# VHH binders against o75319: the designs that were tried, part 53

Target 1, 181 residues: o75319
Amino acid sequence: GNHIPERWKDYLPVGQRMPGTRFIAFKVPLQKSFEKKLAPEECFSPLDLFNKIREQNEELGLIIDLTYTQRYYKPEDLPETVPYLKIFTVGHQVPDDETIFKFKHAVNGFLKENKDNDKLIGVHCTHGLNRTGYLICRYLIDVEGVRPDDAIELFNRCRGHCLERQNYIEDLQNGPIRKNW

## First folded at step 3 (VHH)

Design r11 (framework vhh_6fv0_2)
Fold by ESMFold2-Fast, scan of step 3:
Structure r11 (fold): chain B 181 residues (1-181), chain A 119 residues (1-119)
Amino acid sequence: as target 1 above (181 residues)
Amino acid sequence: QVQLQESGGGLVQPGGSLRLSCAASGFTFSSYWMYWVRQAPEKGLEWVSTISSGGSSTYYKDSVKGRFTVSRDNAKNTLYLQMNSLKPEDAAQYYCARDPYYYDSRGYRGQGTQVTVSS
């Protein structure tokens, strides 16, 4: 089905690059078939994603898709030159250690291969907020040594929306460091 | 349409070697990170190895590190896994995938390739 995700319209399409990192977060792009259910100003297709990032004078080098579905857009809707990685992540629950490991693994590999450029890692779930913000913050805390509150504040400010799920926030602030990457 | 076809499995004795291949079609292979995953009888899917789109970054499960080598030939749209010093615990059905969780069926086609390690 072409059903628009619940609350999808409540969120800004794309955040700003998180300074000091290669991360940029956004909500799920919706392929052209969804546009009949959207006003022109609400449209956010894969093409719109790349246009908005270009308008910020940034360039994507990797997209990490955290949705537990493939109905919103296909990897084939993305430019052939931008790698696409799917990590199926269920909503509501804090991502498990294996999911956290896969995310860290993908980020570290991208950074190793892209030392000589400034291309960004684009990360999204449905709203580009809870799963997305959790995994980005988890990476910053566990790998980069950022203080949890600082990671959360940086993500919230750059995304333009605050992490909503208390269990995610609690795990980031008080949970153990995951040394599984 | 996206297709991945694994080959190269077989029966080897402990300490033996096998080279697995995965032929990719229906997508721009050189633009995708690729993964090897395996499933032993009555066990879940287990990630084995990752290779970046350009081939310069490789990652391995701790238990196979130093024994397995992943590589790719983007001109031939082919992914490889060289397996040396095989152990009984390496016996499994091996699959290539475009997704480290191996849930993205768009990239997977067929039965995988079986690796048996027995004396």
Scores: ipSAE 0.006, ipTM 0.157, lowest interface PAE 14.6, mean pLDDT 84

Design r12 (framework vhh_6fv0_2)
Fold by ESMFold2-Fast, scan of step 3:
Structure r12 (fold): chain B 181 residues (1-181), chain A 119 residues (1-119)
Amino acid sequence: as target 1 above (181 residues)
Amino acid sequence: QVQLQESGGGLVQPGGSLRLSCAASGFTFSSYWMYWVRQAPEKGLEWVSTISSGGSSTYYKDSVKGRFTVSRDNAKNTLYLQMNSLKPEDAAQYYCARDLYYYDSRGYRGQGTQVTVSS
């Protein structure tokens, strides 16, 4: 199926780099076959993603795909120079500890291997908002020691949209620190 | 020390069935989501299926839905892929994986088992 995801058009394609971090968030890119259902100004292919990152004078070093499907684009649609990691996450539910651990492990590994450059970790789910914002904020809180409200504010400002799911926000603010990396 | 060893591949005719197994060692298998990926000759690596750590959630590539079933036995540290109604386009080297890293050596993947579909 090449049906456009619900509300996908309502969100900015790419946020800005989160200052003091290597994170940048975006909505899911859609491969060329979806373009028949989109106006030219609505298109956001894998190529469009890299063009928009370059326009910000940034460079991707890793993409973490949090969607539970691969129907929107294939890893082969990405440049071979950019590693791609898939972490399947279910929407609506706070990601479980195993998912949080996998995300932290991937981020820490990337940072260790890329200490001599300034390449970014691109993170997306379908809208680049709830699952994406949760895992980025969870990393900043648990690993970097950022205050929960500061992490959420930073993500919201840089993404250009606020985290929408109250259960995710509540877990970030009041949930336990996950020491699982 | 993380090791993944696939088995169960072979030659079948279209419409046939195969059951792939993956024996895992060197990590706490029951704590990890597991994946099946495949690569046909002169093609890129392609995701096939995913199973959650406890086995309660499964996900499939659209073209294999209803034909393939992923399962796991955490007591035996073994991942399975039951493949029914095999088509020529399913022919590939099949790998089990702990991570879905593409173009990155940090991903943990076995050496694979070959599936050939022809008559």
Scores: ipSAE 0.007, ipTM 0.215, lowest interface PAE 12.3, mean pLDDT 85

Design r13 (framework vhh_6fv0_2)
Fold by ESMFold2-Fast, scan of step 3:
Structure r13 (fold): chain B 181 residues (1-181), chain A 119 residues (1-119)
Amino acid sequence: as target 1 above (181 residues)
Amino acid sequence: QVQLQESGGGLVQPGGSLRLSCAASGFTFSSYWMYWVRQAPEKGLEWVSTISSGGSSTYYKDSVKGRFTVSRDNAKNTLYLQMNSLKPEDAAQYYCARDTYYYDSKGYRGQGTQVTVSS
């Protein structure tokens, strides 16, 4: 489908790097076929993503795609030098332990392999907000020992939008720690 | 290169016990979380257990809780899985895996060790 995702235009394309981490969050890039339904200032292709990251003087070393679809863009639309990892996540419920474990292991592996550079882990779902924010915050809380409210505040500020789903927020604040990095 | 070699599998009756071992080499074993995963014929890989790098935190698949115990000896670069009260549904090829790869098709796993539960 050439249909723009619901509410996709409501969100900033890409946030800022989260200070003290290797994370940067963004909404799903849309391949060229979607551009007929977008004004020039609304376009956000894979190329646009990398241009915006470079404008911030940052460099992507990994993209983690959390969407439950492959229709918005293909891995082949990304530079060959940047690894791509797909983790299928459903949008309304808190990710299960298997998904959380896979995310943590991907991040752990990237960090161990990239100790000598400052490349970023780019994370996105459809809007780069709820699933994206949950998994990044879950990593910071469980692995790095960040207090839940501090992790959420850091993500919200750097993404430029606040986490919207109360069940995700409640799990981050009050849920059990899943240590599996 | 990362190498993992499993042993300790065999044939056991329902209710019996087996202790699996995994000898690790080619990486700093004490720095990695380790996993036990299994695969029955014509089924996908199934996560069984996780142990933290220092051994202080352990996690289990719900169906094996209270029956299986994961442990490690970092001085010997060896991972263990103690399996008690074995059930027919536990029959599978068992693999140990390093944390970076336990959900990946390209993960570092050995040949595995076969566990058969039958009379």
Scores: ipSAE 0.005, ipTM 0.148, lowest interface PAE 14.8, mean pLDDT 84

Design r14 (framework vhh_6fv0_2)
Fold by ESMFold2-Fast, scan of step 3:
Structure r14 (fold): chain B 181 residues (1-181), chain A 119 residues (1-119)
Amino acid sequence: as target 1 above (181 residues)
Amino acid sequence: QVQLQESGGGLVQPGGSLRLSCAASGFTFSSYWMYWVRQAPEKGLEWVSTISSGGSSTYYKDSVKGRFTVSRDNAKNTLYLQMNSLKPEDAAQYYCARDTYYYDSYGYRGQGTQVTVSS
């Protein structure tokens, strides 16, 4: 199954850094084997990702991959200097508390270890939108105390696309704060 | 036509203060998140601060937290950056920028205002 993900071409490859945070969101990079199915201007490989981040005068310090697959690219396709974390997250469902906890733990650990630099946490799912936006916003709401509507607006503007899944949006706006244990 | 005009820069001694202003026109100012970004002589463009459309949420680069305060007056279409305890490292051209949905970072910027920190 080496087909391009549905609607993947409809999304911007990478958003802007979310100001006041270390987050940047992007769609899943596709390894070289997918390039035969893409026009040159549609290509977004792991190398393209790092080039686009550099073009924004930013530097990645961690990639968190939320896809429920390993078919799009391998950790070996990334620079050895950038840690890679896989958190298998199913689509359609609001992520469970264990997944939310894993995400928060990874972010908190990165921030503690990177106090002396300004490196970014890159977060992606397939489109870099719904699962990605949910977990970033959930972190901002629960850990940083950001108002839900402000977190969602910040993510939408910086990603360049609005969160699409109503159940995710509703959980962010009206759901409980996940204190995690 | 979107227009942003910065002012308030100047020469200040280390530990001094400056208040930057940005006059916005050509769009509904109260509907947009606004940013302060800066560029030092030998550095790239660097994000400094963000304020939400209503002014309730503010964000800062780690190195300026506790020293800089962003605010806005939506009735006057004006964005502000109060800079206290200025350091030589803060010397840069400062720009205000409007949020965009586009791929380009900080696509709507003014011409900037120069901040020099020297003894």
Scores: ipSAE 0.005, ipTM 0.202, lowest interface PAE 14.1, mean pLDDT 85

Design r15 (framework vhh_6fv0_2)
Fold by ESMFold2-Fast, scan of step 3:
Structure r15 (fold): chain B 181 residues (1-181), chain A 119 residues (1-119)
Amino acid sequence: as target 1 above (181 residues)
Amino acid sequence: QVQLQESGGGLVQPGGSLRLSCAASGFTFSSYWMYWVRQAPEKGLEWVSTISSGGSSTYYKDSVKGRFTVSRDNAKNTLYLQMNSLKPEDAAQYYCARDTYYYDTRGYRGQGTQVTVSS
């Protein structure tokens, strides 16, 4: 389907870099075939994403796509200079340990290979909010030792929207630390 | 030296079943997420299924959900795709692919195995 994701227009296209980290969150970009259902000011293509990041004086070094589908855009729609990683996640449920470890390993590897620059890790799901916010906050809590409430507050402020799913929030606040093996 | 070798394709009638296998070598198979992707004669590459490194999470393209089952045997370094209730639209070259930390679902691919669905 060329159907726009439900509530997609309700969310800011791209947030701000989370200070003290390399993360930036955004909603899913939509390829050209979706533009027939969008006003010019509502369009948010892969090209629009990179333009908005550049407008913030930032540069993407990695995109992590957390959507369950490939129908919204193709990796080929992204510049060759920016690696793309797909980590399939389903909405509503807290990501399992294998998904969390995959995300952590991708982030750790990027940071190790990019310690001499300031390029960002762009993370998105459909709305760039619940799954995106969960995995970013889980990384900050488990790997960087950030307090859960501080991680959530930082994400909410920088994304411009608050995490909505109570089960995700509860897991972040009260759940166990997921150790990298 | 990453190698992926698919097998198990063939000709089947609509409603039939096939089990595809992918033998992996040259990397620690149990540490990587694996993917099945396909390319139909007049279409681009399509993602079909994903399985997490330990097999606890599986994901499917909507049109194959309930008909296809992905699984893996980490002791044998082998990925599987059980395909039931095959439809003409499932006819394609099927590839297994290794996810990499920095690359898309097409990562490393094998040569593929051909699935033909015809009466």
Scores: ipSAE 0.013, ipTM 0.389, lowest interface PAE 7.8, mean pLDDT 87

Design r16 (framework vhh_6fv0_2)
Fold by ESMFold2-Fast, scan of step 3:
Structure r16 (fold): chain B 181 residues (1-181), chain A 119 residues (1-119)
Amino acid sequence: as target 1 above (181 residues)
Amino acid sequence: QVQLQESGGGLVQPGGSLRLSCAASGFTFSSYWMYWVRQAPEKGLEWVSTISSGGSSTYYKDSVKGRFTVSRDNAKNTLYLQMNSLKPEDAAQYYCARDTYYYDVRGYRGQGTQVTVSS
């Protein structure tokens, strides 16, 4: 057990803040028990995540965990001052409407409560790419009125990796806008 | 005042079944995602299952998938966990948790119901 996720080492740990938004995307942090399987430069623990965010002169105000598991790290591994939200999403499939609405509700609530600061919403799945990119882009398109291709380009540039799942890209470009008023 | 009251725990033999219930009050139950979490004697809190506010989306810990089924009755403000094919590893205190803006396994509100699996 405690197997490193497939291809996890292939991805940058943390992207950059998406300009004009409060979003930052990253791959799943791995608790200290995984470090015996990693070279020092490959380690990316919850502590490493906060250090890398701080190095960018940013501060996390919320973490949204989109993984379908809790084996990689536990909420207790995070600072008590940073809220943690778990939204279980299955890989490979476009997230369903209830999942999309839950994500939008969490983001809207955070933004309402954090009008007077510049804290970020950190979003991750296993690689911080497909499910993460889909839900962030879905929010930008449906709530903020961003053009789909612009949202995708912004995410790809800031994450440092392009969305890989064609079904996710197709849904973002041509799928229906999910109305949650 | 938010209140969550779990029930339905007990002693069962390996391979047996139990149905847990969580009665909710003090909030609009139908507007919240709900969670089942458990704490075994030698383990920390573990997430077990999630159900969306409308009940159409359900998620399970890998080790319980196919054996446990979460459901809800929004008219009765009640959350359920049907547990089949129970294993000794499932023995734990089971808690009902309301998904707030800050879902945090540390922030559960129920008192829990004990599940013991023994011959």
Scores: ipSAE 0.006, ipTM 0.291, lowest interface PAE 10.8, mean pLDDT 86

Design r17 (framework vhh_6fv0_2)
Fold by ESMFold2-Fast, scan of step 3:
Structure r17 (fold): chain B 181 residues (1-181), chain A 119 residues (1-119)
Amino acid sequence: as target 1 above (181 residues)
Amino acid sequence: QVQLQESGGGLVQPGGSLRLSCAASGFTFSSYWMYWVRQAPEKGLEWVSTISSGGSSTYYKDSVKGRFTVSRDNAKNTLYLQMNSLKPEDAAQYYCARDTYYYTSRGYRGQGTQVTVSS
């Protein structure tokens, strides 16, 4: 179906770059087949994503798609020059350790290959909030040594929306550090 | 050096079956999620299936659910795709892929194996 995701219109399309990091979060872009259900100012296609990033004087070097589906847009809708990585995650549940490891591995690899530039890692789930915020904060806490409350506050401020799922917040604040090699 | 080599493609009639294999070398195969992707003539690269590093989690494109089964043998560094009830729309070049930073045009993919479905 071409159903707009529940509450998708409630969220800002793209956040701000998280200062001191390479991360930028956004909600899922929607391909042209969804546009008949959207006002012009509500449209957020893959092209719109890249235009909004450019307007912030930033450049995407990697997109990590955390949605469980490909119905919203196809990787082929993105510029061929920008890497795309799909990590299937189910909503509502704290991502499992295997998923956390995969995310960390992708981020670490990108950073090593892009040490000589300032390109961003774009991360999204459906709303660019709970799964997205969890994995970005988990990376900052486990790999970069950021305090949990500081990571969450930084993400909330830059995304323009606060993490909503209490189980995600509680895991970030009190859960074990996931040290996967 | 990371290497991926697909095999097992061929010509089959609608409703037929094929088993694809991907031999991996140059990395710790058991530590990576693996993917099957395909590309039909004049179409973009299309995701087909995913399997977790330990093999416990599998994911499929909606149009192939119930017909395709992905599996892996970590001891042999080999990925498999069992394809049953093949349809003309399944005809494509099939590639295995490691977790990559390039999905549509580059990254760690093999050379592919051709699947043709015709009467």
Scores: ipSAE 0.007, ipTM 0.257, lowest interface PAE 10.6, mean pLDDT 86

Design r18 (framework vhh_6fv0_2)
Fold by ESMFold2-Fast, scan of step 3:
Structure r18 (fold): chain B 181 residues (1-181), chain A 119 residues (1-119)
Amino acid sequence: as target 1 above (181 residues)
Amino acid sequence: QVQLQESGGGLVQPGGSLRLSCAASGFTFSSYWMYWVRQAPEKGLEWVSTISSGGSSTYYKDSVKGRFTVSRDNAKNTLYLQMNSLKPEDAAQYYCARDTYYYESRGYRGQGTQVTVSS
């Protein structure tokens, strides 16, 4: 259906760029068909996303969509100049190694292709919090060597909301590093 | 092409002050956010501070808030870190960076300047 996601209104649309990284996190944009269910102040379309990022003097170079659905917006609603990558992830469960490696590969490829600019990697799930925060923090810990508590603190501060899922937090703090080849 | 050169490190006693500088060249400095990161012996790379392209927004690691101040002079292509009330835990190699902070210099990062805090 055409129902807005549960608790979607409870979260800020877009966080701040995570300092020292190319990441910015946000909640899922909703296409125009959802606007009849929203007050003007609650609307967050793909256009609204790009306007809010521009207001921060930032530019998106890649969007990674972690939702398990395609009903919220279509890739065609995004500017053709911004690559879009879909990685289907199920909520509640810590993402598996295959998903983690897919995310790392996409980030590493973007950084290699964009070493001469400062464009951002925009990452979202439904709320831009648990799956989004987990994968960003997992990347910072495993690839960038950031300490788990520092990665989590940085994400929480910049997103404006703290990671909620204890299993995700526990895996980040105490779980094994997922090695790439 | 892109070059970052840190300076200003040295030996200081606990409670002392140092000012680090980073001279940037090979890119439009005024268009980029800049970062200070540090690495203590046998520890990973830690983010310390960030400053926006125009200097209006600054961010700090919680343990350095109120003690460190980041600033920039876009006319001189120079980034600064004023460090006051230095603690032994602040002893590290300090780097300025243009893009991302990480163990390898995949982003644009300088050679670093060493800060030693000892009584």
Scores: ipSAE 0.006, ipTM 0.126, lowest interface PAE 15.3, mean pLDDT 84

Design r19 (framework vhh_6fv0_2)
Fold by ESMFold2-Fast, scan of step 3:
Structure r19 (fold): chain B 181 residues (1-181), chain A 119 residues (1-119)
Amino acid sequence: as target 1 above (181 residues)
Amino acid sequence: QVQLQESGGGLVQPGGSLRLSCAASGFTFSSYWMYWVRQAPEKGLEWVSTISSGGSSTYYKDSVKGRFTVSRDNAKNTLYLQMNSLKPEDAAQYYCARDTGYYDSRGYRGQGTQVTVSS
């Protein structure tokens, strides 16, 4: 189907790079079949994503797709030089430990392979906010030792929208560190 | 309104140390994340370090980890960068920058302070 995700138009397409990290967050790009339901200024295709990141003088080295669907765009719509990783995450629930560790493993692997460049890890769910913000903040807290409120503040400022789900915020602020399975 | 004034740069030998300062005015310094960025001749801006508004969380470019330490004194509205074991590759104009928030093409930056590393 070509149904626009609920509230998708309410969110800005791409945030800014989170300073001090390799992360950039954005909402899900929508393939050409969705454009009939969008005004020209509302379009955000995979091509538009790369154009917007280039406008910020940044370059993507990895895309991590956290949506629980494959209907919005295909990996083949991305440049072949940019790795694509799918981690299926259910919305509304705090991601489970398996999902958290898959995310951490992917990020750590990218950083080891890309220490001689400044390429970014692009992370998105449907709105690029709740699941995306949770996993990025969880990584910063658990792996980099960032204070929870600092991680949340950094994400909110760079994304341009505040994390909305109270259970996600509660887990980040007061939940246990996930160090191992 | 917003003003950032860097100081502390100079000429130092490889292996030497310098402490950079950035005096901030015209905004509530304690409410903003702050950054150090640098630019060598003919090269683009490089991010060097980030410090959270409260000073408890710090981040560094990989090549400076263990050698540079960012800190801040919110009572004095001052940001610092302690640079130890300086290398020729660290020679650049150093700028402090304020987080300008969402979708800014560039942050507020001071005029910079020059760091030269040579024998």
Scores: ipSAE 0.006, ipTM 0.218, lowest interface PAE 13.9, mean pLDDT 85

Design r2 (framework vhh_6fv0_2)
Fold by ESMFold2-Fast, scan of step 3:
Structure r2 (fold): chain B 181 residues (1-181), chain A 119 residues (1-119)
Amino acid sequence: as target 1 above (181 residues)
Amino acid sequence: QVQLQESGGGLVQPGGSLRLSCAASGFTFSSYWMYWVRQAPEKGLEWVSTISRGGSSTYYKDSVKGRFTVSRDNAKNTLYLQMNSLKPEDAAQYYCARDTYYYDSRGYRGQGTQVTVSS
């Protein structure tokens, strides 16, 4: 009974590092129990994630998991040396201000503690696209002062897929800057 | 200084119950999401449960859903974990945590309370 998430196979496993940032986005890794439902070339386990990032000559220093479930993989499937942060977010809805602030706080904390290295912040939801792209872009716009369309274009290019949810795009382009903490 | 102090662990038979408590001090408890994490001998830390600032939203590891209930009393600066229908696989040192960097920062976890489930 382990079901592959809908459309999960339609997306590239891992994007590229977003230049000028510490972000890299990817789709949810699936633990070993899912592999019997996948062809060898479709497998994307936690181990596969780290191998693909190493192939890009990059290193993860933090994983932020935005899924509303723990069924896909467990933190114990990750190296003990890589911190794991769970921020439960419901799909389809623009994340609330508390979720946005928690994401910003985690990113700022990582950057402050990792000034002496070039390790990346890996961010994923189920597809590594809508919730993931929204929160990364929201951070770039609100904290780094990036123009909304530039942030979206950068994410789309590096992820290899365009943000799909119009309500997320509209909030990024026209919504207020979140500074409610 | 931030301090977290767990209690309530002990020895229980499979199918039994335990209630863990975590007393928090040195920070505004009501302003933080709180977490329960555990570590079994020879295993890494694993997340068990999360509770929002006001206690209205709770989240659980799949294997404990329906058996564990997290709650908090902000007036008493105390976090709780009610554990029912305990299984041998639940045996571990249980820690409360203020942040989700529990692999990275032991300073935001207490010393833990031991849960032993005998067969």
Scores: ipSAE 0.007, ipTM 0.138, lowest interface PAE 15.0, mean pLDDT 85

Design r20 (framework vhh_6fv0_2)
Fold by ESMFold2-Fast, scan of step 3:
Structure r20 (fold): chain B 181 residues (1-181), chain A 119 residues (1-119)
Amino acid sequence: as target 1 above (181 residues)
Amino acid sequence: QVQLQESGGGLVQPGGSLRLSCAASGFTFSSYWMYWVRQAPEKGLEWVSTISSGGSSTYYKDSVKGRFTVSRDNAKNTLYLQMNSLKPEDAAQYYCARDTEYYDSRGYRGQGTQVTVSS
């Protein structure tokens, strides 16, 4: 179907780069077939994503798609020069260790291969908030040694919206560090 | 029905090499990202490597980078893991896994192939 995701219009399309990291978070881009249900100022296609990143003087080097669906856009809608990684992540649940490790290793691999540039890792789920914020913060806490509260505050500020799911926040603040690399 | 069958494991001395294979059936292999995961005795599953559907993007666990190479042959529906400079800590049951909607590698992995590293 062509239904706009619930509350999708309530969120900013793209956040700011998270300073001191290579991360930028955004909501899911919607392919052209959704635009008949959107005002011009509400449109956020894959092309719009790249335009908005460029307007911030940034460049994407990787997109990590955490949605549980291929309904909203296809990888073919992205520039072929930008790698695309799909990690199917069920909403509402704290991501399992397998998901967390896939995310960490994709990020580590990108950083190792992109030492000579400043390209960003773009991360999104449907709203670019809960699954997205959890995995970015989990990476910062577990790999970079950032304090949980600092990681959450940095994400919230740069995304322009606060993490909403209490179970995600609780796991970030009080849950175990996932060390099996 | 999705089927994955691993082979190529064995006993090797430290510094040795093995090439693992995974034969896939029951799905359009060329449309899916594939993974290698491993499980050492009394430990949980550990992700090892990822390869994109077309083979152009690969990702590795930090401890295996430069030693392991993942590849695929979409015409043969086969996934490979070339393992060089094997270390004792690489000893494990190795499984291939298909990317899934549930993101549970257990649901779409084979029976595995055992890799033992000892002198």
Scores: ipSAE 0.000, ipTM 0.134, lowest interface PAE 13.3, mean pLDDT 85

Design r21 (framework vhh_6fv0_2)
Fold by ESMFold2-Fast, scan of step 3:
Structure r21 (fold): chain B 181 residues (1-181), chain A 119 residues (1-119)
Amino acid sequence: as target 1 above (181 residues)
Amino acid sequence: QVQLQESGGGLVQPGGSLRLSCAASGFTFSSYWMYWVRQAPEKGLEWVSTISSGGSSTYYKDSVKGRFTVSRDNAKNTLYLQMNSLKPEDAAQYYCARDTYYYDSRDYRGQGTQVTVSS
């Protein structure tokens, strides 16, 4: 159905670009059919996403969708000029190594192909928080050599909400580095 | 009132070096991630480098990696950018900026310092 995701209204639609990176995190956009259940100021469609990012003087070059569903919006709702990657991740569990490697591969490929611009990698799950924050922080720790607490602090500040899942935080702080692609 | 004041720019020949400074006041400097951005003539604003609040993590635009080094002195509320092996494409107005939570990063930039690279 057209049911708004649980707690979706509790989260800021779009965070800020994470300085020193190409990442920006946001909650899942909702296609027009959901707007009957939303006040005008609560609406966050794919169009609203692009408007909010432009308001920050930023531009999206890639969207990575980490939700386990296509219920909320379709790739066809996005501009053809912005690549869309779906990586199905289940909530609550730390993403498996294959999922982590797919995310890293996509990010590295984007960065290699976008050396001459400053376009952003937009990452979202349902709330743009736990799965999103985990994979971004995992990339920063494993690939960029960021200290775990610094990666988490940066994500929390820029998203405007702190990572909530203790198992995700524990894995980032004390788990092994995933070095293989 | 947040204030950021850049200095250290100038004219240098290709392959030369410059050290930029940014003096911060009006906020708890040691609590904020800081970054350097630049704007070249006829080009948009480009991110250059970022440093974490404690200085333990640093990040760089790919084209400046290995040539630029960002650092900070929290006791002096000062941010630095050491620029080595300068190239003509590095010529720009350089700004320091404080990261923000909810507001556009533009609102927290200093007045900038000009870097020119020519023989």
Scores: ipSAE 0.000, ipTM 0.169, lowest interface PAE 16.5, mean pLDDT 85

